VHH binders against Diaminopimelate decarboxylase (lysA). Designs and how they scored, part 1

No score or structure here was measured in a lab: all are predicted.

Target 1, 379 residues: Diaminopimelate decarboxylase (lysA), of Deinococcus radiodurans (q9rtk2)
Amino acid sequence: MSLSRHALQDAAQRFGTPLYLYDAEELDAALWRVQRAFGDARIFYAMKANPNLNLLRRYAAAGVGFECVSLGELLRAEAAGAGGERMILNGPAKSDAEYAAAARLGATIVVDREEEVVLLPPGSRVLVRVNPAMTVSTHEHLATGTARSKFGLTPEQVPGTLAELRDAGHEVLGLHMHIGSAIEQAEDFTAAFARVTELRAHIGGLSVLNVGGGWSLNADLEGIAYEAHEAARVFGAELWVEPGRYLVASAGWLLTRVVGTKRTGRNFCLVDAGMTEFLRPMLYGASHPLYPMWDALATEVWDVAGPACESGDLIARGVPLPTPQRGHLLLIGEAGAYGASMSSTYLSRPRPAEVLWTGHDWQLLRRRETPQDIWAAEV
Positions, changes and structure headers below are counted from each chain's first letter, unless a header gives other numbers; Kabat numbers aren't used for antibody chains.
F, E and O stand for the ipSAE by ESMFold2-Fast, ESMFold2 and OpenDDE, each averaged over both directions (binder to target, target to binder). V2 = 0.75 x the mean of E and O + 0.25 x the DockQ between their complexes.
[cut] marks letters that were taken out.
The coordinates of atoms that the task and the answers printed are left out; those that the model quotes come from them. Centres of patches stay.

## First folded at step 1 (VHH)

Design A1 (framework vhh_gefurulimab)
Fold by ESMFold2-Fast, scan of step 1:
Structure A1 (fold): chain B 379 residues (1-379), chain A 125 residues (1-125)
Amino acid sequence: as target 1 above (379 residues)
Amino acid sequence: EVQLVESGGGLVKPGGSLRLSCAASGRTFSSYAAAWFRQAPGKEREFVSAISWSGSTTYADSVKGRFTISRDNAKNSLYLQMNSLRAEDTAVYYCAASPRYSLKGYTTPSEYDYWGQGTLVTVSS
């Protein structure tokens, strides 16, 4: 079911703004779409998209594993109830503490560089990350599977690295790959899968092929799943996938309140959220749908600007909106991924609350910070 | 919670006009998205027209330019003005309402929580 207009206004009154809100039905629907498309594949949620413990507990209860890139994320997965067989530690620059935690938990470690072979705890369960050297049409900060990427080994390095890992006594499960984010076309994945499956002649069969995620919200999941299963079949491998943004982006919104307006060469709609709450537009040039919660004909274009003293603190530029007034609510869509997870306390601004619509009421997932929370660790 | 009651149906000649009314009781109608659906004999229920809480309207291609949806918030009522009626417009017409914020446009029956009893429109031909 959709979110109630009354429920959105109720949330603003009860929890204040800016406010992150999620829809339980849409979270379930996104997971169902992935499960339906990928069938028997094992799903590992890439929690960097949104690491809220309450969301993680929902995924753990559904049998979904977790892809983690830090000690903190491994500990969040553990707190959510996941066992090590449902945990993956990834990342190009792992610490000794992260290796130790992965070993303690029994997590699968993704080897991103040759040097890691000698850094792994004895008897580690591993995947080797291969960069298929693909070029994808996406913002540079989002691209991970390109020739200039800092992630993974080249295909030429893979056979030697697998042999070194086996010789060192590690349990080598297979390969990992991830070609980027916000990719809509199945043909980009098909080409990457073809490059990786060429390795079959050199490395033989695998237990696991992990093809990562990076799917656009409009991606042809059935087509991608078909090609991914065919690639895994070439190796005789189980298929693993790592959706992040796809699972949570459309299930979350950022609710903001108009603080005022300014007309100085351009029309500015000033809101109570900015780069400290929602970094994506400034960092990635991302565009997000905007839903004014007030009635009127949109006759002018507005720049939606946050409160930070940064020229780039803009949520949107040149968007048609009904004339805003102080107190009006504005809803920012597709904000469930890389929103709250990238929020900061810059300018000593407290992080917003997070709430979940259950279908009948709001559940608090994270309380709003106070200014005093920000400096509580200062001694 | 809201109750919807349709009126204005009847027998009309091809090319004629008819105005349907839907009276809402219970909650304030002005906060709701509302729509008209129809079900012809032996067919599935189909979308006709919708009006959002903000007054934005949507029409099925088959009725666009002939039908007009409108609302009177003071009377807590929804209307469908039907012009240039055709034999294919013969159906039971249903009023529907939703208090929920939808991001996808209110064109499917499953998006509506409240439904009227229906009113029959027969175009004789």
Scores: ipSAE 0.000, ipTM 0.186, lowest interface PAE 16.0, mean pLDDT 85

Design A10 (framework vhh_gefurulimab)
Fold by ESMFold2-Fast, scan of step 1:
Formats: C-alpha cells, sequence, structure tokens
Structure A10 (fold): chain B 379 residues (1-379), chain A 124 residues (1-124)
C-alpha cells in the first residue's frame, strides 16, 4: 500500500466516512499484470465488480472493453466512450430493451439458452455460452446439495444452436465459457478446455473463444493464459477474457470510523459502515483484511459491527484488534470489487463518496449522497 | 522476423503536434505486441506507450491524454500521435515489438525487435 496514514486521515477529514478509496497505481498494476500474461488477448472488464464511470473511462482509454449484464451497464460503457466492438452483453435473463440496446450499440451478445435464438434482433453479433461442467463426472459428495447452474448450454446443445443462429442470419463469432470463481491455477481450466475443444470436430473453427474470468488475486495468470491460448488455437480463434475482481479488488479499500464499543459477553467494535456500504461479509461470509489506524498491541478479539438493525450486520467476527475508541479509523481491504457496486440505501442511509489516490492527492470520483437524494424520485 | 523502421521525427515548437510512424517488415508483426520507448540525451530508455495486437493500449503517466498509439496490421505499421508537446518530450523515439504471449508491455528487455530510432526535438 503506497497510501500513508496521513493521506488516509486527510481523506477522512475532506470527504467524511464511510468512504471508498482507490489507488490509481494499484489499478494500473493489476491491468499491467493481465496485459503481460495474456498478450494479444482482448480484455473485457466485467464491470459488475465496480461500475464507477471514472474507472470505466480509465479502462476505455487503455483500450479495454466491457462485459455488461444489464441495460444500465451497456449505457455506462457507452458513456465511458466504448464502441460496440468493445461491448459484450451477457446474462441468463435478458430483457427486450437489453437486446434492442445491444443491437443499437453493435455489442456482442452472449447466447445463454436455446430460447434466445428467436429473441435476438436481426444480424446480431453472438457468442454461445457453453457450460463444460455439465459433462464432467460429478463426485457423489459434490452432487448432494448442489444447485444446478443457471448459466450456459450443454456441449451437446452447442452445435445445433450455432447452426440455428447462422441459419437465422446472425454473425456467429464463437463460444463463451466461465468455469467459476477463485481460480488460482491452469489445472483448474484443463478439464473444461478439454471438453470445449472436443467440440472442434463438430463445429469447426471459430473467430473468438471467450474464456471469461473468475481469477483469484493469487492466480497464476501466465499458466492460465498459456492454456487459454492453446484452447483458442484449436479453433483458430482470437482469445477474449473477462477479468473483474482481479482488476479492482486489491486497488480499493473502505474507510470507516469507530462510533463506539460495547462488551456484553463479546467485544463489539461499532463502526459507521455495514451491510448498506459493504454487503460481502453478510452475503458471502467473506473475510477481508482490516487495518486499524491507531497504535496499540492487539490483546483481545473484537466483532466489527455496522449500524444496521440486523443481527447479521457484521464486517468481521472474532478478529484481533487494538482496543478501539470512538473516532478511530479502520480500513477494510480488498474492497474495490463488489463493494460500492453492491451498496444500498437501506434505512435511508446515503451511499458513500468514492475517491482515487493519484499518487499526490485525492480525486473525487463520486460525491457522497444526501438523505434527500434517496427520496428524490418519490412524488 | 520483424524489422522496424521509424519515421516522422523532427523539430517542433512547444504545444505543437507530431505523428511518428513505424514500418514493420514480415508477416510476424500482426502477431506481436508493439510499443514506443524514448531516450533523452544522457538518460536510459523509458517506456512511452504500448499496444497489443487486439488494440489494448497503455501509456506512461507523463504522456497520458496527450499521446495516442495505434496500429494498422494490414499496412504493418505502428503510429504515435503526439499532441501538446513539451520540452521534456525531446528524445530519440524507438518502436519495439514482441511476441504477444510472454512479455511485459513496460520493460525494454521484454521486446525482441527494435527500430533505429527517430529524433524528436521540442524547442522554440
Amino acid sequence: as target 1 above (379 residues)
Amino acid sequence: EVQLVESGGGLVKPGGSLRLSCAASGRTFSTYAAAWFRQAPGKEREFVSAISRSGSTTYADSVKGRFTISRDNAKNSLYLQMNSLRAEDTAVYYCAARPGYKFSLYTEDSYDYWGQGTLVTVSS
């Protein structure tokens, strides 16, 4: 972290708390790692991780495209300066308005189910999403309690769907796949790529193979890139990738302020951020690094709790912290992805400001909402 | 293998514009990432801008917003449009190319092929 405690204190005073912080150098470093590993692959940022227009403009300026899953995201990509050739519309449940917008913009549409063939606007540019996991032998242990994937077609459905799309006059570019999240090594892709490349005998060459994203922050990008490029070569295809979390997670933090403490069998550190600012711990059981901005030896464990009237409104449970006091600053790490993008105005709590550290000063990316902003649409 | 030849350098006044071209020979250029580096008198070469085959671009902070890198694979050419030029931009500009799969966009040692350089002087 290039950020000093003085810079963090300055941010808290200038912009208030809770506050989302991003580091421009860390954003650039993450993109550089992807570009280095994947070379000539076309990169589409999965903006669901963080759709802030200022971040999107940085990616558009770098030639990065966008993976979008809604009308609003397509319009954000357009506002950021992307052309349709740099837009992908994905998602299992697209609306007529989303199809129309994708066609108007010239975006590539990812076909997720057979029914979509007849719903596509004329002359659509398309990829077909294949789920290779549907052909993998399921271990009995994994089968029990496993929800069926709502994403993609089986490999068996792919040749027929491609033929129907071509017969309907659509520009069929190739295939899309996304095998999961928290992917660390090339071996995690091996079986999926093997199943997909078996289709070569049935469908011939492709213009594009899009292998999605889902890489962990510790991923072996060079190994993954090598396997992905080899899979694309089987089809004679250009490789596309869709990083989201990898590009922004480690470049962002949530700065919160201690509002008080209580000791009632457990030690509670009460902070001014919770589920309305940062839903990940409650929704996913996610653990995030915590950086207390006050000095002392951590001799006790604390539950870090937010202000919502919800028993599950916990940022962290049972973590060692120096004894907190009202006014102390606490920094939550790896908050650049699925943090601000998942925030809400629940309890009529306004959304926090977002700021970018440029190396010498803070740039405002999003102003703090007022309570009146929350009900401005109520007539 | 790729042979690179730069052109378009010259004397330009502060605030002026200049477009550099880099002509590549051979069929391998279309499979390569390409970059511009520059070297001011008495200094080491520094990164200016890079472009992948697919069009992803990267810029050094000192030139971002002022310079635009582009390529034309049909013409085997790389370009650098330089706007709002400053005295600090005075340098010999080199185009460079590398295989797309293996190397960093930012470091000299990541590029296999280099041009001879073209001098850009920004002075009144």
Scores: ipSAE 0.000, ipTM 0.113, lowest interface PAE 20.2, mean pLDDT 84

Design A2 (framework vhh_gefurulimab)
Fold by ESMFold2-Fast, scan of step 1:
Structure A2 (fold): chain B 379 residues (1-379), chain A 124 residues (1-124)
Amino acid sequence: as target 1 above (379 residues)
Amino acid sequence: EVQLVESGGGLVKPGGSLRLSCAASGFTFSSYAAAWFRQAPGKEREFVSAITSSGSTTYADSVKGRFTISRDNAKNSLYLQMNSLRAEDTAVYYCAAKLGYRYWSTKPDEYDYWGQGTLVTVSS
């Protein structure tokens, strides 16, 4: 059976609100689109978008690898059944425990700074992250490929770092790059690829070129894939890609309930989810589609506000909605990425449950926390 | 009342063009994914094109490169620009909308609201 309004209402009754919902068919469809566009490229899911073990197990079963940026993420990938050849450890500030775990698992380590050469375990399998020094049209917290970014080495540092890694006995596979988030067009990658491929004259061929991810849901995947394969061809390299948001964002929603309304110069729709459940609007100024689960004509604009005692605890500002009433359900779209993964227990508010629509029924992926769960570690 | 009302159908010669419109009322159209389906006499309803609430589009192979779907949320309207029309494009064209909680769908049974249809006849 299709995920319907009845199924959404049933989920709210059975699991409460706020509630994270995922659709198995949409998860499969998103992965299929990436596989179709990128062909023989190796896919590593950037699990920071959503690290739920049940989602990771689905990707591992499909032969998808994992990009990890912490010890906890490496251990999640291991728990999901991935081998080290399907693991990447990335990040600008790795711990000794993270290096040790990567070595134990046989993961590929992305070298982000020259100092890491002497910190790597013996015989490490490595990629060197190059910053193409590009300007990207995205929020500064999401931009990674700019000249002022904390991520990666400059192109000028790359040949020397590769030589040092080889001299130290490491297996140097190639290069890694990641230019930002919300990238829609092949042109956004073209300049960065041109800058990286100029290194061919200095470093020769590579086994791997990893071009990261950062694609918007509206991205021209086939155009991006074409440019990425051309860049890899310059080095004679296998192409690796790291989709995160693209794989899960459109397959997940946050279901919230209207708790009341207020009209004080502006129209406020007060809901039971806010910055503690869904940080993206407050942190990044992110805009998400809203789907009222009640039928009426939208004649006014509303600010959708959460329960936190923070002026910035707004899910949306100035959006057309039919008049809300207490008890109405509101669905927040494109919430499968950087939603549940960024949730917090701020204000001692417990984290939401997570459920998956299988096509016939709801499967519980994560139970709702209790308030007591929040302080259970306090001695 | 939730309504979708199609217009712009008619008789056109092979190689000609038509622009179909669909006017939505009684719901927040901007929150819905929308699609065009068609049904030729004696056949089942066939997917033509879809557009998500965010504006991403998809097309059936039979119309790709000839048809263009678009929306105007300020006017609560959906459009289908049909170029290089062929006799096999003759059908009743239906506007459909679904709550945008899914990326998009080519399956008729996943749509919440339907129009009454507008007839397109391509003949000499």
Scores: ipSAE 0.000, ipTM 0.342, lowest interface PAE 11.7, mean pLDDT 86

Design A3 (framework vhh_7pa5_2)
Fold by ESMFold2-Fast, scan of step 1:
Structure A3 (fold): chain B 379 residues (1-379), chain A 123 residues (1-123)
Amino acid sequence: as target 1 above (379 residues)
Amino acid sequence: QVQLVESGGGMVQPGGSLRLSCAASGFTFSSYAMSWVRRAPGKGPEWVSTISGSGGSTSYADSVKGRFTISRDNAKNTLYLQMNSLKPEDTALYYCAKGRYSWYKLPEAFDYWGQGTQVTVSS
């Protein structure tokens, strides 16, 4: 990060805490790594990781498309300046309004179930989502390529669904797949690609093979890209990829302030951010790097706990930290993905501000909500 | 007791490569950002690269960006610096440094430094 201690303290003073911070240089670096590894593949940012309109505008300006799973996300992509050729509508339970918006925008629709064939607007551009029905080593909530997943068609359903889509007059581009999350090695994709490429004998060539995303921040991108391109070659297809977390997670942090401490058998560092700002540790048992912004060597372990009246409102458990004091700043790393995007107004707690470090100053991307903003829609 | 032990330095000709290692002990390695800092003869310390505790975030000095790659193996408590396309101006004593924060790039922000490993780019 290009940030100094002074810049982070300045941000806390100007914008308050809790506060989401992003680094423009880190955003650009992550995108460059994906572009370098995947070459001529088309990149669609999975905006569920972070849908902030300013981040979307940066990606649109770079020629990056968007993978959307709701009407709101399609409208965000449109507001960011994307054309339909740069939009994908995914999701297992699409609404009529989502189909209509996709048609208006010229977006590519990912067909998740056979029943969608009769629901599609005339002449839709489509991909069929195949579930390779494999096991993948990841948290249950993040695994989408398993036999028990609610996503996609079985390989056996794919040939018939493609035929029905073509018979109905739709433009069938190819297949979509997404096997899971936290994928580090090319070998994690090998079995899924093998199962999907077996379909070549039954369905022939494709215009597009979309292999999704789900790469960890430590992923072997070159190895994954090589295997993905080889799978696309089996079909004679153009490769599409949908990175989300990889593009933004390492470029963002959550800045929180210590409210106090408590020693009751365990040491608790109480902070002003919790499940309403940053749900991942509670929901997924996720571990995030912590950066205390105060002096001293860590000699004790602490549980970092949020302000919610929930026993599970812990950001971290048993982590070494220098002794915290009220007013100290604590930085939570790898928070650019599934942080702000999953935040809530539970307990009528307002959502944090979001700011971008441009290399020389802070730019406000999202103002902090007031409590009154939360109930403004109540009549 | 925090200990950092660098290795992997040596003499290499311009355009060559070296991989530096730093073995860390005395603290929970995965909880701290780690950095490489170098000192050329007669000059002050120059920050080279930083990596977050998880390894997910990295930063580089402009002088080495695109040529050097920082990485870590938290299972082995080891920090690495892969140096490619080495130039004479890369000649320096390279230090592994335990930072307080992943964003601290200045040498004065590092409390613990190893003994260093010499890199000489010549002939």
Scores: ipSAE 0.000, ipTM 0.180, lowest interface PAE 16.9, mean pLDDT 85

Design A4 (framework vhh_7pa5_2)
Fold by ESMFold2-Fast, scan of step 1:
Structure A4 (fold): chain B 379 residues (1-379), chain A 122 residues (1-122)
Amino acid sequence: as target 1 above (379 residues)
Amino acid sequence: QVQLVESGGGMVQPGGSLRLSCAASGFTFSNYWMSWVRRAPGKGPEWVSTINSGGGSTSYADSVKGRFTISRDNAKNTLYLQMNSLKPEDTALYYCAKSYRGLWSTYYFDYWGQGTQVTVSS
């Protein structure tokens, strides 16, 4: 095992806690699983999951493109060495600066609303984002968030928008879709792909069908890939995919230190990481595996609580742990995605350092902020 | 969305038996270790039993060894706890929990159902 308990203790000593840790072998393994399942599909890493420039450089070196949703993300992709043919600009509310940067870089722009047709730089390379769950023509009472999504055009709007884009002189490559998150099975895509492929009769062939990402860590990638390739074949299109969480989540951990314990009706393990370092449990009710770096026998359950003065600042609820003591190290798993990328300086708490295990030693990817860094821009 | 729905609780006399069930949805059940955890009145949560993803490996708290049997049906996405020779001390709210095999030969639970009440009294 290349990432040993001793290596983790060494990281805590050298870089302090809380600390984001990544394993290079696990990053490579996740990418290999996607490449194996999707074959000739073009992969664009959804960098919102983790935009660390050093991780982006690894993906660029592997020929992986980037899905970007801001000017800052486009500039990160450029700094990582990507050309525009490896960049996608997505997002429902793009700025003029984002359009200008995408044009300069030669990035593919995902059109999310009809009014963007007149905002696009001349000769833009475009995909049109379709939401297959939306339709204006049905007038159905729907109680789900999917039908009320702020993303993409209805299928009924797509043919007209494609025609307007071509008439305006843009290079229309095809369609983009993203049906959600935590997708485990090919069946989760079945209705969406059926609705999108019905458009073939109205819009003809496409160069690209981009089916996005949103796969769970337990996803049946082979099944999803099969259905995605079949949908692309209906249009004669190249398949594009946008994995984010799947590529980095299991390759990253958050290392925290126990500050103390409290037993007041419930058992509380108080740690030095919370909502400002790792927002996912509070924001999404997300569950993450926990790995204590002390006595392995767990006979009681504990709530793992962060340092914020918020009752909801809990990393975990009711999890078995060996009895914690001040100074003990606790490792939070599946933290490579939407962890560091969503961290904040709330409460004037500095953001953690980020390090990569190369198989032999730790490489610093991001230094720890100081409290003074937090107010450095205040003049 | 991960959902765990426990059932099968009730009132029994000491020495009686109950079988608890947990219907799981929203995740690939066969890929996860599953566990039972209980909360007795006035006490914190106590781990009861764990079963691996394939059903071939089980572990039990010392307080229930020889009396309780954990099992699973991956085709039905269902976890079971067969409770025999019940004691008043087994009175608790019983939770089904999605589990992870931890590093260094341990395990952890991170998602809990609403629970099912077991009351053992004469």
Scores: ipSAE 0.000, ipTM 0.173, lowest interface PAE 16.8, mean pLDDT 85

Design A5 (framework vhh_5c3l_4)
Fold by ESMFold2-Fast, scan of step 1:
Structure A5 (fold): chain B 379 residues (1-379), chain A 123 residues (1-123)
Amino acid sequence: as target 1 above (379 residues)
Amino acid sequence: QVQLQESGGGLVQPGGSLRLSCAASGFTFSSYAMSWVRQAPGKGLEVVSDISSSGGSTTYADSVKGRFTISRDNAKNTLYLQMNSLKPEDTAVYYCATPRYYKSFGWYSMDYRGPGTQVTVSS
């Protein structure tokens, strides 16, 4: 049986609300689209999108690696069964513990700043992160910083940093780049790839070119893959990619229950999920599809508001909905990425459960926290 | 400024035909999937048919499959529903809508909808 309205009602009854739910078929379909488009490229799931250990185990079983940005994420990848050759440690501000763990695991470390050369454990496997932002340092023969981002080295810094890493005895695999988020077209990569491939004259061939991720759910994967493979060919390199949101966003939803309504100049649909469960609308101004699980025509627009005592605690603003009533279920779409992973215990509200639709039944992936779980570490 | 306006409803005998039209304005019609949704007296909403933004893909409820045909003219910003072999059970108010939908759930939410047009099938 596919995921149905009755399966959602069953989930609400068995696990309560608010509830994160995922569809195994949609997870598999998204991965298949990436594998089909990118062919021989090595895929590393950017687990910051959703680090649930059970989802990581599915990716590890499929031969997918992991891009990690913390000690905790490296340990999650290890717990999921990944070997170090399937792990990348990234991030602009790594700790000594993170370097030590990466070395122990044999993970590839992405060098984000020149200072890291002397901080790396002996014999580290490394990529150097290049920021392809447009700079003019080559015109002046002067040192320059990054123009717009806290991430990566300028292209002008790359040849010197690669030489220092090799001289220090590290295994230099190649370059890493990540140009942004919500990328839909190959053209969004064109200037960045052109800038990076110009380095070929200065640095020679590479074993690896890692082009990161940041693809929107509507991305032209075939076009992006073509341009990425062309860039890797310039260096004679194997292509690596780091999809996160693309793999999980459309395969996950947040199920919430209407607790009441209010009409004070605007129409408010008050629900049991808010900024503590789903921060994306408040933090990023993100818009998500809403699926009311009750029958009626939408005759009015509603603001969908959470339980926090904050005016900004809105899931959605000015959306057409059938008139809500206490007890009605509302489903929030595209919530598989940067939803549960960004949840908090603000206001001493426990984090929701997470469940997976297997095609036949619900599997519990994370139990609902209790209020007591929140203060268990307080002495 | 978004408007959807249905027309073409009326009284028809069982076995007869009607063609509904929906005139769209105030948004980029060619970028949106469209639906026909109906509500029979004393019943909930039923999605009758969907059509993709290009017109290349269509779906139908089992109750109307083989009898109804959805189509669109993006140059005229118009959605159509050709209804053949009408039955008394087809009696309902028919709405033109822009769905925000997930087919696996068997239901839809709507970004925009029209005021509806009444279809009555009786002798």
Scores: ipSAE 0.000, ipTM 0.211, lowest interface PAE 13.4, mean pLDDT 85

Design A6 (framework vhh_8emy_2)
Fold by ESMFold2-Fast, scan of step 1:
Structure A6 (fold): chain B 379 residues (1-379), chain A 121 residues (1-121)
Amino acid sequence: as target 1 above (379 residues)
Amino acid sequence: QVQLQESGGGLVQPGSSLRLSCAASGFTFSDYYMHWVRQAPGKGPEWVSSISSSGSTINYATSVKGRFSISRDNPSKTLYLQMNSLRPEDSAVYYCAKVYPRGYWTEYDYRGQGTQVTVSS
């Protein structure tokens, strides 16, 4: 059965707005596309895209591991039922508590800087993160990006770091790399993979090559998978990948309600969601598809603005919409990633509920916060 | 009242090309992103391609990238999909849509009636 207008109106009535909603079938479809393209590669969901425990439990049940960048994310992965062999701790600035938790859980730790060798708990399972772009300055754009990178070791540092880790008694599995975000083509990986595979002559074989994620929703997944498998083959390694946004973005939406309108030189459609619910448009300049759940005789250009007293609290600028009225529902697409996960309690506004369409009914994944929840930790 | 009318489908052999058209009316076409969505028998709607209001931003599904080309002509209010190197798995009803598909159809999907594409020898 497909989700209908009635189901969306039912969700708004039962759970209120603003409301994050997810589609189970779309979550399954996105994972299936990754599994189809990458075959026997091990998948680790980058939970920073959406760390909801109920979504994590779905991935754990499907045999998917987790890429974590904090103590809280490691504990979420544990709560979701993952074993340490299905956990990765990443990040350039790890705390002692994060190292200790990773060791306790048996997680694989990604070493991002040489200093970490002496900070690792005894007998840690490790990957070394290499940034191939740091030594490839064939273009002005690449040189600028390399200079501003806070991630990974240079290829030249890798052999010495691997040796130091082995000498210290750690279990060295291999290498990690992550070349960026919004990656669409296999060609975007080709130069990076070439640089990393040059290391084969100096470091020998590996157990694991982790190529990260960062794929756009329209990425050439089969082409990327082919290049990644070839790079892993050079080392005799198992391939690991870390999709985040790709797995959840298109499977989620933010449902908002029109609060009112105003016309002050520009037409403003005021909605009950803004920067506190959905920061992505303001922080990244991201454009999201909008689906008005109403009709009107007139269509005009509107700015969709949230409730925050900030000039930048705009979900969309200059978009055509049928004339909105108070009470109308507006659906924001591609909101499953970096939406709820980046929400805040700014202005003492409670975070929205999250619900999942099962194919026939709504399942509550996260209750709406109350204002009292916001100051509960204040003494 | 939004109206979208697709055309250009047909029965072709694998490796052939087809050009689909979508005539839009009842809204300011030049202000909207436009999408091509396909649906094969027994399957849900699959997003194929999107194009921004100006035509400067274009996206494709992995399955069609490098073979299909989306374009638009704002003065004539027409959306196009050039399909090259057609495969049997491209067989579907192709819809022109004013809103990005959510993996299902609702009464709020501003889409046309569709045009059938069948790739078979």
Scores: ipSAE 0.000, ipTM 0.124, lowest interface PAE 21.4, mean pLDDT 85

